# Designs tried in a protein design chat: VHH binders against g5egk6r2213to2383. Part 8

Target 1, 171 residues: g5egk6r2213to2383
Amino acid sequence: QRWFYKHFPMVWTGRLALKSTEAMINLHLINGSETFLNDVLGRQVTEENPRRDSVKILQRLRLDNGQVEHIYRILTNPEYACCLALSSVNNIENLKENDTNLKSHFIDYLINKKIAGISSLGEVETKFKSARVHVFAPGEIVNRYLSELATSLHDYLQNTDTRYLLIVFTN
Short names: E, the ipSAE of ESMFold2; O, the ipSAE of ESMFold2 at other seeds; V2, 0.75 times the mean of E and O plus 0.25 times the DockQ between their complexes.

## First folded at step 3 (VHH)

Design hpA (framework vhh_7b2m_4; at its last look DockQ between E and O 0.58; V2 from the best seeds 0.00; counts 0 for: pae O 6.1 > 2, unsure alone 57.6 < 65)
Fold by ESMFold2, look of step 3:
Structure hpA (fold): chain B 171 residues (1-171), chain A 127 residues (1-127)
Amino acid sequence: as target 1 above (171 residues)
Amino acid sequence: EVQLVESGGGLVQAGGSLRLSCAASGSIFDLNAVGWYRQAPGKQRVVVASITRGGSTKYSNSVKGRFTISRDNAKNTVYLQMNSLKPEDTAVYYCAAEDLGYYEGSTEWYETTFDYWGQGTQVTVSS
């Protein structure tokens, strides 16, 4: 709705990939540095100098081995960029398939394996800064973070039964 | 999609040896970690041994010193050399694999993280 986009405007659209599956997502910055995020993803789009168009999960991080404090530091660091990832509304023709892929192949996979996804984005001179990417599904730790630090957003997501991931860009 | 094919199972007398092979094929050819599991009649499937792409190995206590897991990276094939076999080793042996590693290298057991499984090969050890 209008409240959500007023407070959390979309800052990036692209593909999220895991194994052989991809989903189109919109990112909405909820905490941290927009300047850092734009340096990582690119500030302009041209055929000669496009923004990054995808993030691929390449590794897994265990969440069931006592990493709660580490995860909170990742989520709350003002030098990082913590984003809410939602299914892309700009892809009307494949909307149901995209939403199904996001749920089954990303959200449910991460929850069932009790992991976060890890990616690495390499520096491209004059175009992109490097970053490490953490991808978190909803769960006890993420729900606690949202309920404590972004209460209005948490209420909105719960009341609308919205599927989401948290994606954090770090260095 | 990764396909796993086990071979090398069969009937052997106690004290004997068998070598199991697990060959990987499909859209994701390189394996990050491979494990061997076994399920004895009426029991739960349990881990026997595992090996990572980097060569780090783990063994259950019941097979340490008797079984050896190894990997031929050029063929993307994993072997389980089973020596000094006992009737208690009788089970269906499964190969399992994962194409993604763990960040930070904090890996202990692979049992719940594996996405790809073979169909299993029977090993029977007679007295």
Scores: ipSAE 0.026, ipTM 0.499, lowest interface PAE 5.1, mean pLDDT 81
Fold by ESMFold2 at other seeds, look of step 3:
Structure hpA (fold): chain B 171 residues (1-171), chain A 127 residues (1-127)
Amino acid sequence: as target 1 above (171 residues)
Amino acid sequence: EVQLVESGGGLVQAGGSLRLSCAASGSIFDLNAVGWYRQAPGKQRVVVASITRGGSTKYSNSVKGRFTISRDNAKNTVYLQMNSLKPEDTAVYYCAAEDLGYYEGSTEWYETTFDYWGQGTQVTVSS
């Protein structure tokens, strides 16, 4: 709805990849530093300084091993950036495939394995700051995050049955 | 999608040897971990051996000292050398693999789960 986009405008669009599957996503900054996020993803100031076009999950983080409190402290650091990832609506031709890939190959995969996805974005001087990326499906950590830091968004997502990932960029 | 191709199974006399191979093919070429499993008639599938990309190995007690798992990272292929074979080693042998590792920043790693499985190769050990 208009409420969501008024409060959380899209800040990046690109590909999220896992193994051989990709999904186009839009990111919406929920909490943290937009400056940090733009430094990581690129500002597209010139044609020679393009924005990153993808994030690839390279590793898995167990969510059932008791490290939730440590990870949560990292995720809530206001100098980093926490984003909501939604299926990209601007690709009508592949909308069904994209939505299916996001659900089955990312969201359900992460839930069934009880893991988060991990990526590492390397620094490229003058273009991109480096970052560690955590990709979470809806679940315990995400519900806690939203209930504590974005209660109205949490209610919105539940009431609209919105399919999403939480993607957090740290240094 | 990754396909796993086993080879090297067959019929062998007790005391003999076989070497099984498991090669990954498809759109994902890297293997993070490979396990060999076996299923004897009427039994559940059980682990035999596993090896990580870094070369760490684990063996079930029933095969330790007789079987050796090894990995050729350049070929993305894993081998199971089976020596001193016994009739109780008779089974269908399956390889299984994963292409992602776990992030080592955690205080504890659980054993990996496998995303891909081969069709299996029969090993029969006769007296």
Scores: ipSAE 0.015, ipTM 0.402, lowest interface PAE 6.1, mean pLDDT 80
ESMFold2 (binder alone), look of step 3: mean pLDDT 76; pTM 0.772

Design hpB (framework vhh_7b2m_4; at its last look DockQ between E and O 0.51; V2 from the best seeds 0.00; counts 0 for: pae O 4.9 > 2, unsure alone 53.3 < 65)
Fold by ESMFold2, look of step 5:
Structure hpB (fold): chain B 171 residues (1-171), chain A 128 residues (1-128)
Amino acid sequence: as target 1 above (171 residues)
Amino acid sequence: EVQLVESGGGLVQAGGSLRLSCAASGSIFDLNAVGWYRQAPGKQRVVVASITRGGSTKYSNSVKGRFTISRDNAKNTVYLQMNSLKPEDTAVYYCAAEDLGYYDSSGYTEYETTFDYWGQGTQVTVSS
């Protein structure tokens, strides 16, 4: 875990929402622009520039054969921000419920439906830049991406049995 | 989680009217689309009408001009007003809802034919 945080420091904490369920998550930037990510999520340097507190999945993207090239463009674009999302909790009791929500209502839901989650973050002048958000669960395409382009991270996640999502912010 | 309960079915003479109600256990404002379907004996279930969160409506040709779908967010209810009923309208009517839409690389293009929640149905019988 010390290796992971050295290479992928946490860059945001907040709520991920789908339907009526929320899970607290930490984002760790894996690839792309930290500057873009900060512009989208906010930099709380003053009270007038608050940080966003949540991302809500609003739509679904089907993950069929026609989407492989599209997904890879999203995951690999250096001007976007591809993040690993992990459960974020304060103690063991909160971890169990939060981890259950993340697994059942986000990860398993996306896997079973063979979809990605889609969100849209609107621009707020002087505070936040707009972004489209893609939320990917582990699966054939994501695993191929990690095994080819982030092999050490892929090995780490497998060896630690870590539940995760990939969340990509695009412009 | 959303549960849907239909009511308002029954026996009516041809030319008469019924209003079906679909009460949702959650807010219908959170649902992307709600629709009514019907299934006559020995036939497949077919769409009757739908209404999106934004209020856009669609109707099958067989009911257009006779049926009206509407929603009341304050009451968490979607209605199907059925006028000028015919014996061929006899069926079990189902309420269904989609809580999220679909998006593809060219934008949202999928018609609302995939629903996440279904009611148990209400019988409508139109006598001649």
Scores: ipSAE 0.088, ipTM 0.533, lowest interface PAE 4.2, mean pLDDT 81
Fold by ESMFold2 at other seeds, look of step 3:
Structure hpB (fold): chain B 171 residues (1-171), chain A 128 residues (1-128)
Amino acid sequence: as target 1 above (171 residues)
Amino acid sequence: EVQLVESGGGLVQAGGSLRLSCAASGSIFDLNAVGWYRQAPGKQRVVVASITRGGSTKYSNSVKGRFTISRDNAKNTVYLQMNSLKPEDTAVYYCAAEDLGYYDSSGYTEYETTFDYWGQGTQVTVSS
């Protein structure tokens, strides 16, 4: 909505993939290093400096084994980049399918399995810095993060019933 | 949700061969591992063979050299070729799959004992 986009402009658009399913997403930087994020995703200032077009979840991280404080430390580290992921608006003809895929194959999957998704983005010399990617559905740890560090965003997401993921890029 | 559909079970004489097939509703190579388990009457369900996303195979000692697990991405199917069958191989055979592998923040992955997806089971009976 108007408030959200004024405070958190889009910084990347691309595909989030898990198994055979994709969803187009927009990322909005919530906290951390924009420089780090741009180094990981690419700058695309020329044809020779491309930007990554996808992130694929390849592993899962348990959230039900008592490691909440460790995960929270990852989320709050200012050297990393913490982003909110929303369904992409540039997929108009398939918007309903995209929203359904995001909900059922990413959000509900992560919630039901009590996991975060994990991706590893490899370095490509001169183009992309490497990163590990954590993908979180709404839940206990994300709610704690938002309630303590981004209260206005937390209220916004609750009041608008917005479908989202929290995606964190680390190294 | 991944669904696994098994076929190829039946009755066979000792020394004979069977090939079990397991078709998956999604790509079999999106899964950390796909394998075969068996449960003989009155016994615990035990692993027979598995194949990882990267193609690495493992076999229980009781079937090594006689059984071969393989995959066919074009047919989206995992096979268990069972040769030199013995009466001790009589069991219900299950296709099973592990979902994505687990990441540990400490940087290592250990074998997971949780079975995420299971087929319905198919009876293999080896007569004397």
Scores: ipSAE 0.314, ipTM 0.705, lowest interface PAE 1.7, mean pLDDT 83
ESMFold2, look of step 3: ipSAE 0.026; ipTM 0.494
ESMFold2 (binder alone), look of step 3: mean pLDDT 74; pTM 0.746
ESMFold2 (binder alone), look of step 5: mean pLDDT 74; pTM 0.746
ESMFold2 at other seeds, look of step 5: ipSAE 0.038; ipTM 0.517

Design son1 (framework vhh_sonelokimab_d1; at its last look DockQ between E and O 0.50; V2 from the best seeds 0.00; counts 0 for: pae E 5.3 > 2, unsure alone 63.5 < 65)
Fold by ESMFold2, look of step 3:
Structure son1 (fold): chain B 171 residues (1-171), chain A 128 residues (1-128)
Amino acid sequence: as target 1 above (171 residues)
Amino acid sequence: DVQLVESGGGLVQPGGSLRLSCAASGFTFDDYAVGWFRQAPGKEREFIGAISRSGGSTYYAVSEKGRFTISRDNSKNTLYLQMNSLRPEDTAVYYCAAEDLGYYDSSGPWETPTFDYWGQGTLVTVSS
């Protein structure tokens, strides 16, 4: 826990949605451009211009052999933002329900269907840049990425049996 | 419980017409794209076509274009398949199915999409 937050501070909190279910998540940037991420999610500089508060999965990407190289290019592009998503602990009273929703409605769903979740965040002039969002559950491609490019994080996640998603923002 | 129930199957002479219905319950029907499949005895399940969540877009397997029409009525939670100019080769169990999200990839509507929910099927026999 202490090691993780020292190396990967939270950079965003918000809602992840799929169908009629939501889960609160914290994002921790692990690779790529923090500037790009802030341009997409917004900076909370005034009450009038808050950050985006949610990401909704609207489409599916099949995780078959034809998509492996495409996915790996997305994960490794330094101009994008690759984030680890964890259950939010900011609201302790709902922690059990939130953790259950994240596991069953997002992680297990994506694994069982062998898909990634896809969202599209539209541009709002002067407030938000547009982005395509890929949501990945743990699996072969994600484990390869973490083991090769973020080995200490990979070890941490394995040793703590931590539930997570990998969420990538692309231009 | 999520449920899809097909009806309207039966015996039809070649050249005839038949309309199948699929009643949906236990989920928000408007959030789903829906489609029809069929399976003849001893054969693999075959995709017929699908219709978008709103009903604004339809797509069909190439071999069925022009004879079959898919429609939906979201106010009645019902999917329909109108089948015209029926042939003995159309004899099969017909299934409706629903999927909650579209696909992003370039595979296209040709491939049998991954569907989340399936009906039990209704038999259509085209004979004599």
Scores: ipSAE 0.017, ipTM 0.406, lowest interface PAE 5.3, mean pLDDT 81
Fold by ESMFold2 at other seeds, look of step 3:
Structure son1 (fold): chain B 171 residues (1-171), chain A 128 residues (1-128)
Amino acid sequence: as target 1 above (171 residues)
Amino acid sequence: DVQLVESGGGLVQPGGSLRLSCAASGFTFDDYAVGWFRQAPGKEREFIGAISRSGGSTYYAVSEKGRFTISRDNSKNTLYLQMNSLRPEDTAVYYCAAEDLGYYDSSGPWETPTFDYWGQGTLVTVSS
């Protein structure tokens, strides 16, 4: 808990959407470029400089042999931003519904279909850099990545039975 | 549970018309692109066409020749296939299908839809 937040501070809170459902999530940067992530999502939330408030999954990406190599490249690319997504603990509205939606409509959906989710964030001149977004549920390559490159985080997630997604922002 | 049920099939004379319906339930119909297929005896299942989630965009197989019209009414959770100028070659079982999200290819453009859910079909016989 305290160990996790010390090492992986929250960098964004917002809505993850798929079809007609939403879940509030917190993102924690695990690897990659914080500068790129901030350029995509915005640095401060003000009336004149708002941060993005949502990411919507629009397409599916099949996971196969070629996709395993592609996924690993996405997770490890230093120009990208790989984030851990957790249910928002700061969202007191419908907390149990939010956790259920995250599990059933995002995590289980992606696992059962053997896919990653794909989103696209458009550029807003002088405010937001554009990005493509990959949303990964736990699975063979994601677990291998965490066990090899973030062993303490992987142990933490397993020991606490924490539901999560990996969300990667790419250019 | 996604459920698709076709209706409106039957016997029709050459040159006639039929309107097929597909009633959808167990999901938010507006979230899915939907389409029609058919399968004549001994033949592979043939794509007829599909319509976007909102109904604003339709796509027809090249062989369709403009005789068929696909439409949807999201307020009634129903997909339609209007078939005109029917021929004996149109005799087949007609299937309604629904596509979840489309696929992204990391190296190229998107091509054809993949349908996750299927109805049991309705028989159309064009004879005499």
Scores: ipSAE 0.215, ipTM 0.652, lowest interface PAE 2.6, mean pLDDT 82
ESMFold2 (binder alone), look of step 3: mean pLDDT 76; pTM 0.783

Design sr_DE (framework vhh_7sr4_2; at its last look DockQ between E and O 0.57; V2 from the best seeds 0.00; counts 0 for: pae O 4.0 > 2, unsure alone 57.8 < 65)
Fold by ESMFold2, look of step 3:
Structure sr_DE (fold): chain B 171 residues (1-171), chain A 127 residues (1-127)
Amino acid sequence: as target 1 above (171 residues)
Amino acid sequence: EVKLVESGGGLVQPGGSLRLSCAASGSIFDLNAMGWYRQTPGKQRDLVADITEGGSTKYGDSVKGRFTISRDNTKNTVYLQMNSLKPEDTAVYYCAAEDLGYYDSSGPWETPTFDYWGQGTQVTVSS
């Protein structure tokens, strides 16, 4: 685990939501632009200029119809940001429930429906830039992404049996 | 898993009325679109009506002006008021529901793709 956090430190913590269901997650930037990610999520944590506290899945994208090939080219653009999402340790009192929610309500849901989650983060002048967000559970597109862009991380995740999502922020 | 249960079907004379109800249970989250389809012997299921979470409605041509769809989001229940019933309305009526809208190359406002279906309720219009 020390290898992972040395190379991919946590860059954001917050809520991942799907309608009335939520899970606390930590994001670790694995590829792309940290400046783009900070512009989208917010640069300062103050009352006047807060970071975003959540990402909400609003729609779904089919993964079983071949359309994802077009989207893959956008997701791999180094000007954008690709993150690994892990269950947050910062939610100490509800850790078991959080882990269960992440697995059953996000990871398993996305796998079983053969979909990715889609979010749209609106611009807030002087605070946040807008972004489109794709949320992927482990599977073919994620394996391709990791094998091409983060091979050592791919090996690590397989060897440790780590539960995760891939969350990609684009323009 | 979401379970849809229809009620309110039965036998009615031509010109009569029926009100169908469909309650959803077991949903992890609120359902997006809900609707009614019907199937006559030897045909595929046809759209009768659907309604979005926000209340926008769509009707099949043969039922416009006679049927009204509505929903109660707090109960995850959809209703179909059927007036001026005709023998041609005889069919099994199925409730349907959608988890989330799709985004793809056709855009985010695609027609519903229903994930869940009820077992159906028989409506018979006969003298």
Scores: ipSAE 0.258, ipTM 0.618, lowest interface PAE 2.8, mean pLDDT 84
Fold by ESMFold2 at other seeds, look of step 3:
Structure sr_DE (fold): chain B 171 residues (1-171), chain A 127 residues (1-127)
Amino acid sequence: as target 1 above (171 residues)
Amino acid sequence: EVKLVESGGGLVQPGGSLRLSCAASGSIFDLNAMGWYRQTPGKQRDLVADITEGGSTKYGDSVKGRFTISRDNTKNTVYLQMNSLKPEDTAVYYCAAEDLGYYDSSGPWETPTFDYWGQGTQVTVSS
């Protein structure tokens, strides 16, 4: 939708991977530092200065035992970056499969297991800074995040039945 | 989808040995913990042994010193060497695997929560 892209332009396209499946996603920065995010993902997309091409979920964080409460202040720190992840729309030949993978293999998986996905992005000198990545499906912690830090987006998502993940990059 | 195939069960005399094997098939490049559980009718499943991707092991109290777990990550296969078998080791033995480890903010290791289970293989220790 035109309102969403006006306020939250796309900042990265790439693969989100979990086990043997992947989905193409677009990231839209919704809170925090674009400078930090660009340092982590790469500042330009060229042969000389490529962006990272993927984020792979390697571990999981329990959401039903209060562990995420210990790091919530870090997740909301404006020096870091929080993105909304949506299915990539410019892959039209595979849109149905991509959307199905995003829903069933990422969103539903995370919800049903009551977990967040965890990734680590390693440093590459002069190209990419390192980051810890948290991947959340819609739910209690995401509602809290959006209601505190992106109220208009929270309202938008509640009213449009949009399929999404919240992906937070920290140091 | 990951499928676990167990082998090596059967009938053995007390004091004997068996080696159980469990091969994981499917899209396997990131299995974390693998292990063995056993169950007798009317009882809960008991941990026999588990092993992390890095080779750290944990054993149930009743099998320490008699059983050895090992794994071959290149074959995605876990083994259980069972020595000095006793009648109380009689059970259905289940292979289990975890696709991702849990992050623990106080440390890197937590007891595995297994996502995949085999169909089980019967081990009977009888005269």
Scores: ipSAE 0.075, ipTM 0.518, lowest interface PAE 4.0, mean pLDDT 83
ESMFold2 (binder alone), look of step 3: mean pLDDT 73; pTM 0.725

Design sr_hp (framework vhh_7sr4_2; at its last look DockQ between E and O 0.32; V2 from the best seeds 0.00; counts 0 for: pae O 9.6 > 2, unsure alone 62.2 < 65)
Fold by ESMFold2, look of step 3:
Structure sr_hp (fold): chain B 171 residues (1-171), chain A 127 residues (1-127)
Amino acid sequence: as target 1 above (171 residues)
Amino acid sequence: EVKLVESGGGLVQPGGSLRLSCAASGFTFDSYAMGWYRQTPGKQRDLVADITSGGSTKYGDSVKGRFTISRDNTKNTVYLQMNSLKPEDTAVYYCAAEDLGYYEGSTEWYETTFDYWGQGTQVTVSS
């Protein structure tokens, strides 16, 4: 538990949305540029320096054999930001509901349709840089990436049976 | 709240033409993939045509060259122009919508799994 948060501290909290549902998530940067991520999501939560509140899945990317090299280039590019997304709640009683919502409406949806979620975050001058967002459920491509490039994290997630998404911000 | 309402079906002679319309409401139309399927009694629904949010089209083999799918995002409507109709085109035609469009980047092929369906409109091609 303490091992994970020491090596992958939370860098953003917000809503992930798909269709009519939302789940609160924490992002933990595992590869790429924290500077880019902060430029996209915002650096503070104060009114003077706002932060994006949400990421909405608006499109789908079919995951098939032709996507593997493209996805690996995205995941390993040092100019992008690859994050682990975990359930986030403001109290213990909401944890189970948010966790179940994340599983049923995001993880299972993406797995069953064999897709990644796609979002586009528009630039807001002087506040936010634009980004395209890929949202991946656990699966063959993500498991291969983690097992090869983040082995200790991969073992941790398996040993704790942790529900997660992999969310990548690109320019 | 999502509604798909087909119109334009009817009885037509072989070689004739029909234009089907599907009016959509209850969702943000221009981000959806839309499609037409048809069904004869006792058979599963068969792809007639679909069109992504980005305008890419796919047609069933038996209708290629005769049917054209199009969309008008200002009217939230998808159309199927059916030319050179044959008796084997007789079926109930269904409008369908996928509530998220596909990103057209790195893949050409889709497995279209529509989330919403209309009630259907009958097309009968007979002398």
Scores: ipSAE 0.018, ipTM 0.434, lowest interface PAE 5.0, mean pLDDT 81
Fold by ESMFold2 at other seeds, look of step 3:
Formats: C-alpha cells, sequence, structure tokens
Structure sr_hp (fold): chain B 171 residues (1-171), chain A 127 residues (1-127)
C-alpha cells in the first residue's frame, strides 16, 4: 500500500459517470505528462477556476474487432497521460456502495460488453484544454499496457486483487 | 413520445429473403443511431446490425455478408435486408434507437447503447 502511494500519488479526485450511475474515483498518474493532465483537468482549486469535477462516459469503443491496435500507439504516447483509477473513499458509510457501483456498473459492464468507455472533454478557454478520454476495465489491452510500461505496478495489482480502471487522456 | 414500429416479418423458406422496416417518430431521426436486435425464446437479445447517424454500419458475425442495414432520413425509416436466410435466423427482431452522441473520427468505431425499442416483428425460417 505505502509503496503504491509513494510512486503514484493521487493527482485528481472526482466523479466517473455512465448514464444515471456514478462512482467517486481517485486518479494516479502512472505514465505520460503531468503537465498535459493538469492542462486538461485544471490547475487550481478556487471558486473562480475550479478543476473539472466529473468525467462522463458517452460513447464506447469495441475491443474485440482488432481496431484497438490503432489506438495503442496513441495510448502510449508520452505526451499524453495514463492514469489508474481507484475507488475514492470519503467515509465508511459510502465506501461499500461506491465500490459496488464501480465494480458492477463500470468494471463488469465494460468487461461483459467487451468495450472501452469514451468521453470527450471540451476545451474551456483559460480553464481547461480539450481531451479524448478512454476508460478501460482490466483485460487484454490493459495487461499489455501495464506489462510493457509499468511492470512493477502490474505485479502489485495482481498480488493485491485491486479493483481499478485504466483511464487515458489524449488529444 | 418515441415510437418505433417494425414491419416486414413473416414465414420464409431457407435461402429466402425478407426486408424489415422500422418507422420512427417522436425524436430527431437524423441525429440518432439505429439498430436491429433479435431474440429467441429463453435467450437475451443479440445485436444484428447498427448504423450511426453518419451512415457507418456494424454487423454481428453470424449475419455479415447476408444482411444489410440502411437508413432513409427523409422517411425516418431504418431497413434490414435479410438474404440467404437460415433456420437459425428465426427470432423476434427489434428496432432500436439511442440518444447518445456518436464518436467523431474517420478511422475509429464505437458501439451504441440503445434506449428506445420497438415491439418486435417475428421472423420464422422453416420449410
Amino acid sequence: as target 1 above (171 residues)
Amino acid sequence: EVKLVESGGGLVQPGGSLRLSCAASGFTFDSYAMGWYRQTPGKQRDLVADITSGGSTKYGDSVKGRFTISRDNTKNTVYLQMNSLKPEDTAVYYCAAEDLGYYEGSTEWYETTFDYWGQGTQVTVSS
């Protein structure tokens, strides 16, 4: 646990949404540009210039038709940002519900449909840069990514049975 | 209110053809993705074909090369041309529409999640 947070500190907390369901998540940057990520998500916590507070899945990408190979080079581009998303605990009263929603309505849903989720974050002048967001549940493309670019994190996740999503921000 | 009304089902011999139609009303048809699903008793609905608002198509593996989805935005209608029909194509066929935006990009694909469904039309392939 202490090893993970030492190497991958939390960089954002917010809501992940799909239709009428949401889950609170923490993002941990595991590969790519922190500068790019902060440009997309926002740099300061003020009422005038707040960070983005949510990412909504509005589209999907099929993973079983071979097209994911065209995406892989974009996902690994060091100018972009790849994050691990974990359940965000606020207090014990909501911990189990949030974890259950993340598992059933995001992770299991994406796995059963054999899809990635897609969001498109629009530019807001002065505040946010635009990005395309891919949301992956554990599976073939995520295992490939982690085994090639974050081997020790891959081993850690396998040994701890951690529930997660891989969320990649690109332009 | 959203309405999707399927027609064109019926009984046909193996090797035959049918053309299904789905008349749509109650939403801005040009902006919606449309699809066809089928269901046999005791099983869940399976994707047959879908078509984006921009005209891109996708097919289930068992129907590729035999079925063609198309849309006519001037008539608010989506079609399914079914050729070389087999007994395993016997099912209730449902028209579907979904109100999510589609993914922009000339080289990428996505599946839609359909929120509106018709009542279904029976297709039976039997000698």
Scores: ipSAE 0.006, ipTM 0.190, lowest interface PAE 9.6, mean pLDDT 81
ESMFold2 (binder alone), look of step 3: mean pLDDT 76; pTM 0.753

## First folded at step 4 (VHH)

Design m01 (framework vhh_7b2m_4)
Fold by ESMFold2-Fast, scan of step 4:
Order: structure tokens, then C-alpha cells, then sequence
Structure m01 (fold): chain B 171 residues (1-171), chain A 127 residues (1-127)
């Protein structure tokens, strides 16, 4: 029934954890938990118009237009497939070492490109203590999306105390 | 954000050759479809050649047999080899690319449109 999960399987592994008073009010109003995100995506994505429904859900989560557009591009191209949730762990260190080498590639990309002013592993750890990121992707796909993830993290970390990004690439 | 940078333009005599390059920077998203366009002063921008991700090519009648479009997907770069240049080929040449196919949430799947345009490179062919 859920066309989105059928074609773009994903794992929900986190929660919204907004830190400012305004953000906490927003979280309370939308009940932004892992259960809420799963319920919202699962209930509102239909086979009749899965892309329309997915967009409305992403907009309802108050993602900015840049995030929504990039997610759409990934979602709508079956070659690249997979998608997206706002969810995270305490920091990038909590990405498991045995997860498809993603942690190493992501960290190396941030350092090499000096994304968000990061030039060392210690700066990654400091910067992302409250920026909560999960990335799950096959090895070939990781490299293709690293700069987008890095750019998004740079822009988003500038605007809020906490960022939540779960991107799941399947296949 | 993806930036497209054209290079390889310049001044050349009629009958000469130039090779234009279009390089993408700032994104890991591979270029899907890429087109070369040109615009002469006071005229509309018109398509010259296009290439799909898989390498299928199309050419305008005015350049068919003289121009060749090619791509290097590993470098996110597309080339336009221009041979047997004529004065009427004088124009600013633009690269246009789509990163991924984009689907409007309210509508059916549509043909991809170009998301990014370069700033152009001048080609001048003297008689």
C-alpha cells in the first residue's frame, strides 16, 4: 500500500531534538518524534500520488526549500533512489564503524573540502555534538552524495542549534 | 549548488576548429543531460547539440556533420568539438545541464528540464 516504502525502503532510527525555545514549541505542536515521523510518512504516502504526498509531508516537517528540492531529486530518480527523514544520533561518532565505510568517507569529505570550516577530526566531533546525522548508503552511492550532505550541513548548522538528517540510499 | 563553467572559446579564422568544455563544480550529482546552446547578438538563444547521460546525441541541422558533442562522466565534463567553423557560428556559447530528473509533486512525471546554466563563452569566427 505504501508505494514509497515499496520503491524507496528506509529506516527510521531517531527523533527530533530541537534545542531553542521556539524550536521546542514547534516540536511540541507537531509531535516531532520518531513515531510521529513514521506515522506521518506511512499514513500519507499513497499509490495514487506518492510524490505529491511525500512533498506535503516534507513541507509539514518544516524543512527548508533547498532540503525539499534535493530530497525530491533523489526520490524521483530511480537510478539514485531512496529517501529521507529527519533523524539523528548524538553526534557523527555514533555512526557505526562497520556501516558501509560511510563514516570514514563522510568525515574525510568534510575535512578535505573544509565544509562548515572543518579541517580536522576534532572539529567534526565538536561541530556535530548537537548536529545529529544518520547516513545509510551503498559504497558507490556515498561518494555521489557526500558534497550535498556537506553543503546541507554547513547551511543548516548556521541556522539552528541542532540538525537532523537521515538519508537512506538503497541499492 | 552546481556551477557550470564553459571554456575554450576564442577567435578563429573561417574553416578553423575550437573545442569547448563545460565543467560542473560544487556538487557530486552527476550531470544527466547536457546541452550546448548559442546566442548571437540580437537573436534568440538556440540549441546546438545535446547528449544524454548514456551518450545519445542530437544536433541542430546547422551544425550536423561539423560539431561533435561528447562527455566524460567521471569528470562531470561535456565537450563540444567544433570543426569547419563559419562566420555565422559567431555567438556566445552556453552549457545547460540537469543534475537529476525533477518531478513536480502535483503532476505526472515530465521530461527533465535544465536546472543549471553557465555564464557563456564567446566564439568569434572571422572571414
Amino acid sequence: as target 1 above (171 residues)
Amino acid sequence: EVQLVESGGGLVQAGGSLRLSCAASGSIFDLNAVGWYRQAPGKQRVVVASITRGGSTKYSNSVKGRFTISRDNAKNTVYLQMNSLKPEDTAVYYCAAEDLTYYDSSGPWETPTFDYWGQGTQVTVSS
Scores: ipSAE 0.000, ipTM 0.089, lowest interface PAE 19.2, mean pLDDT 54

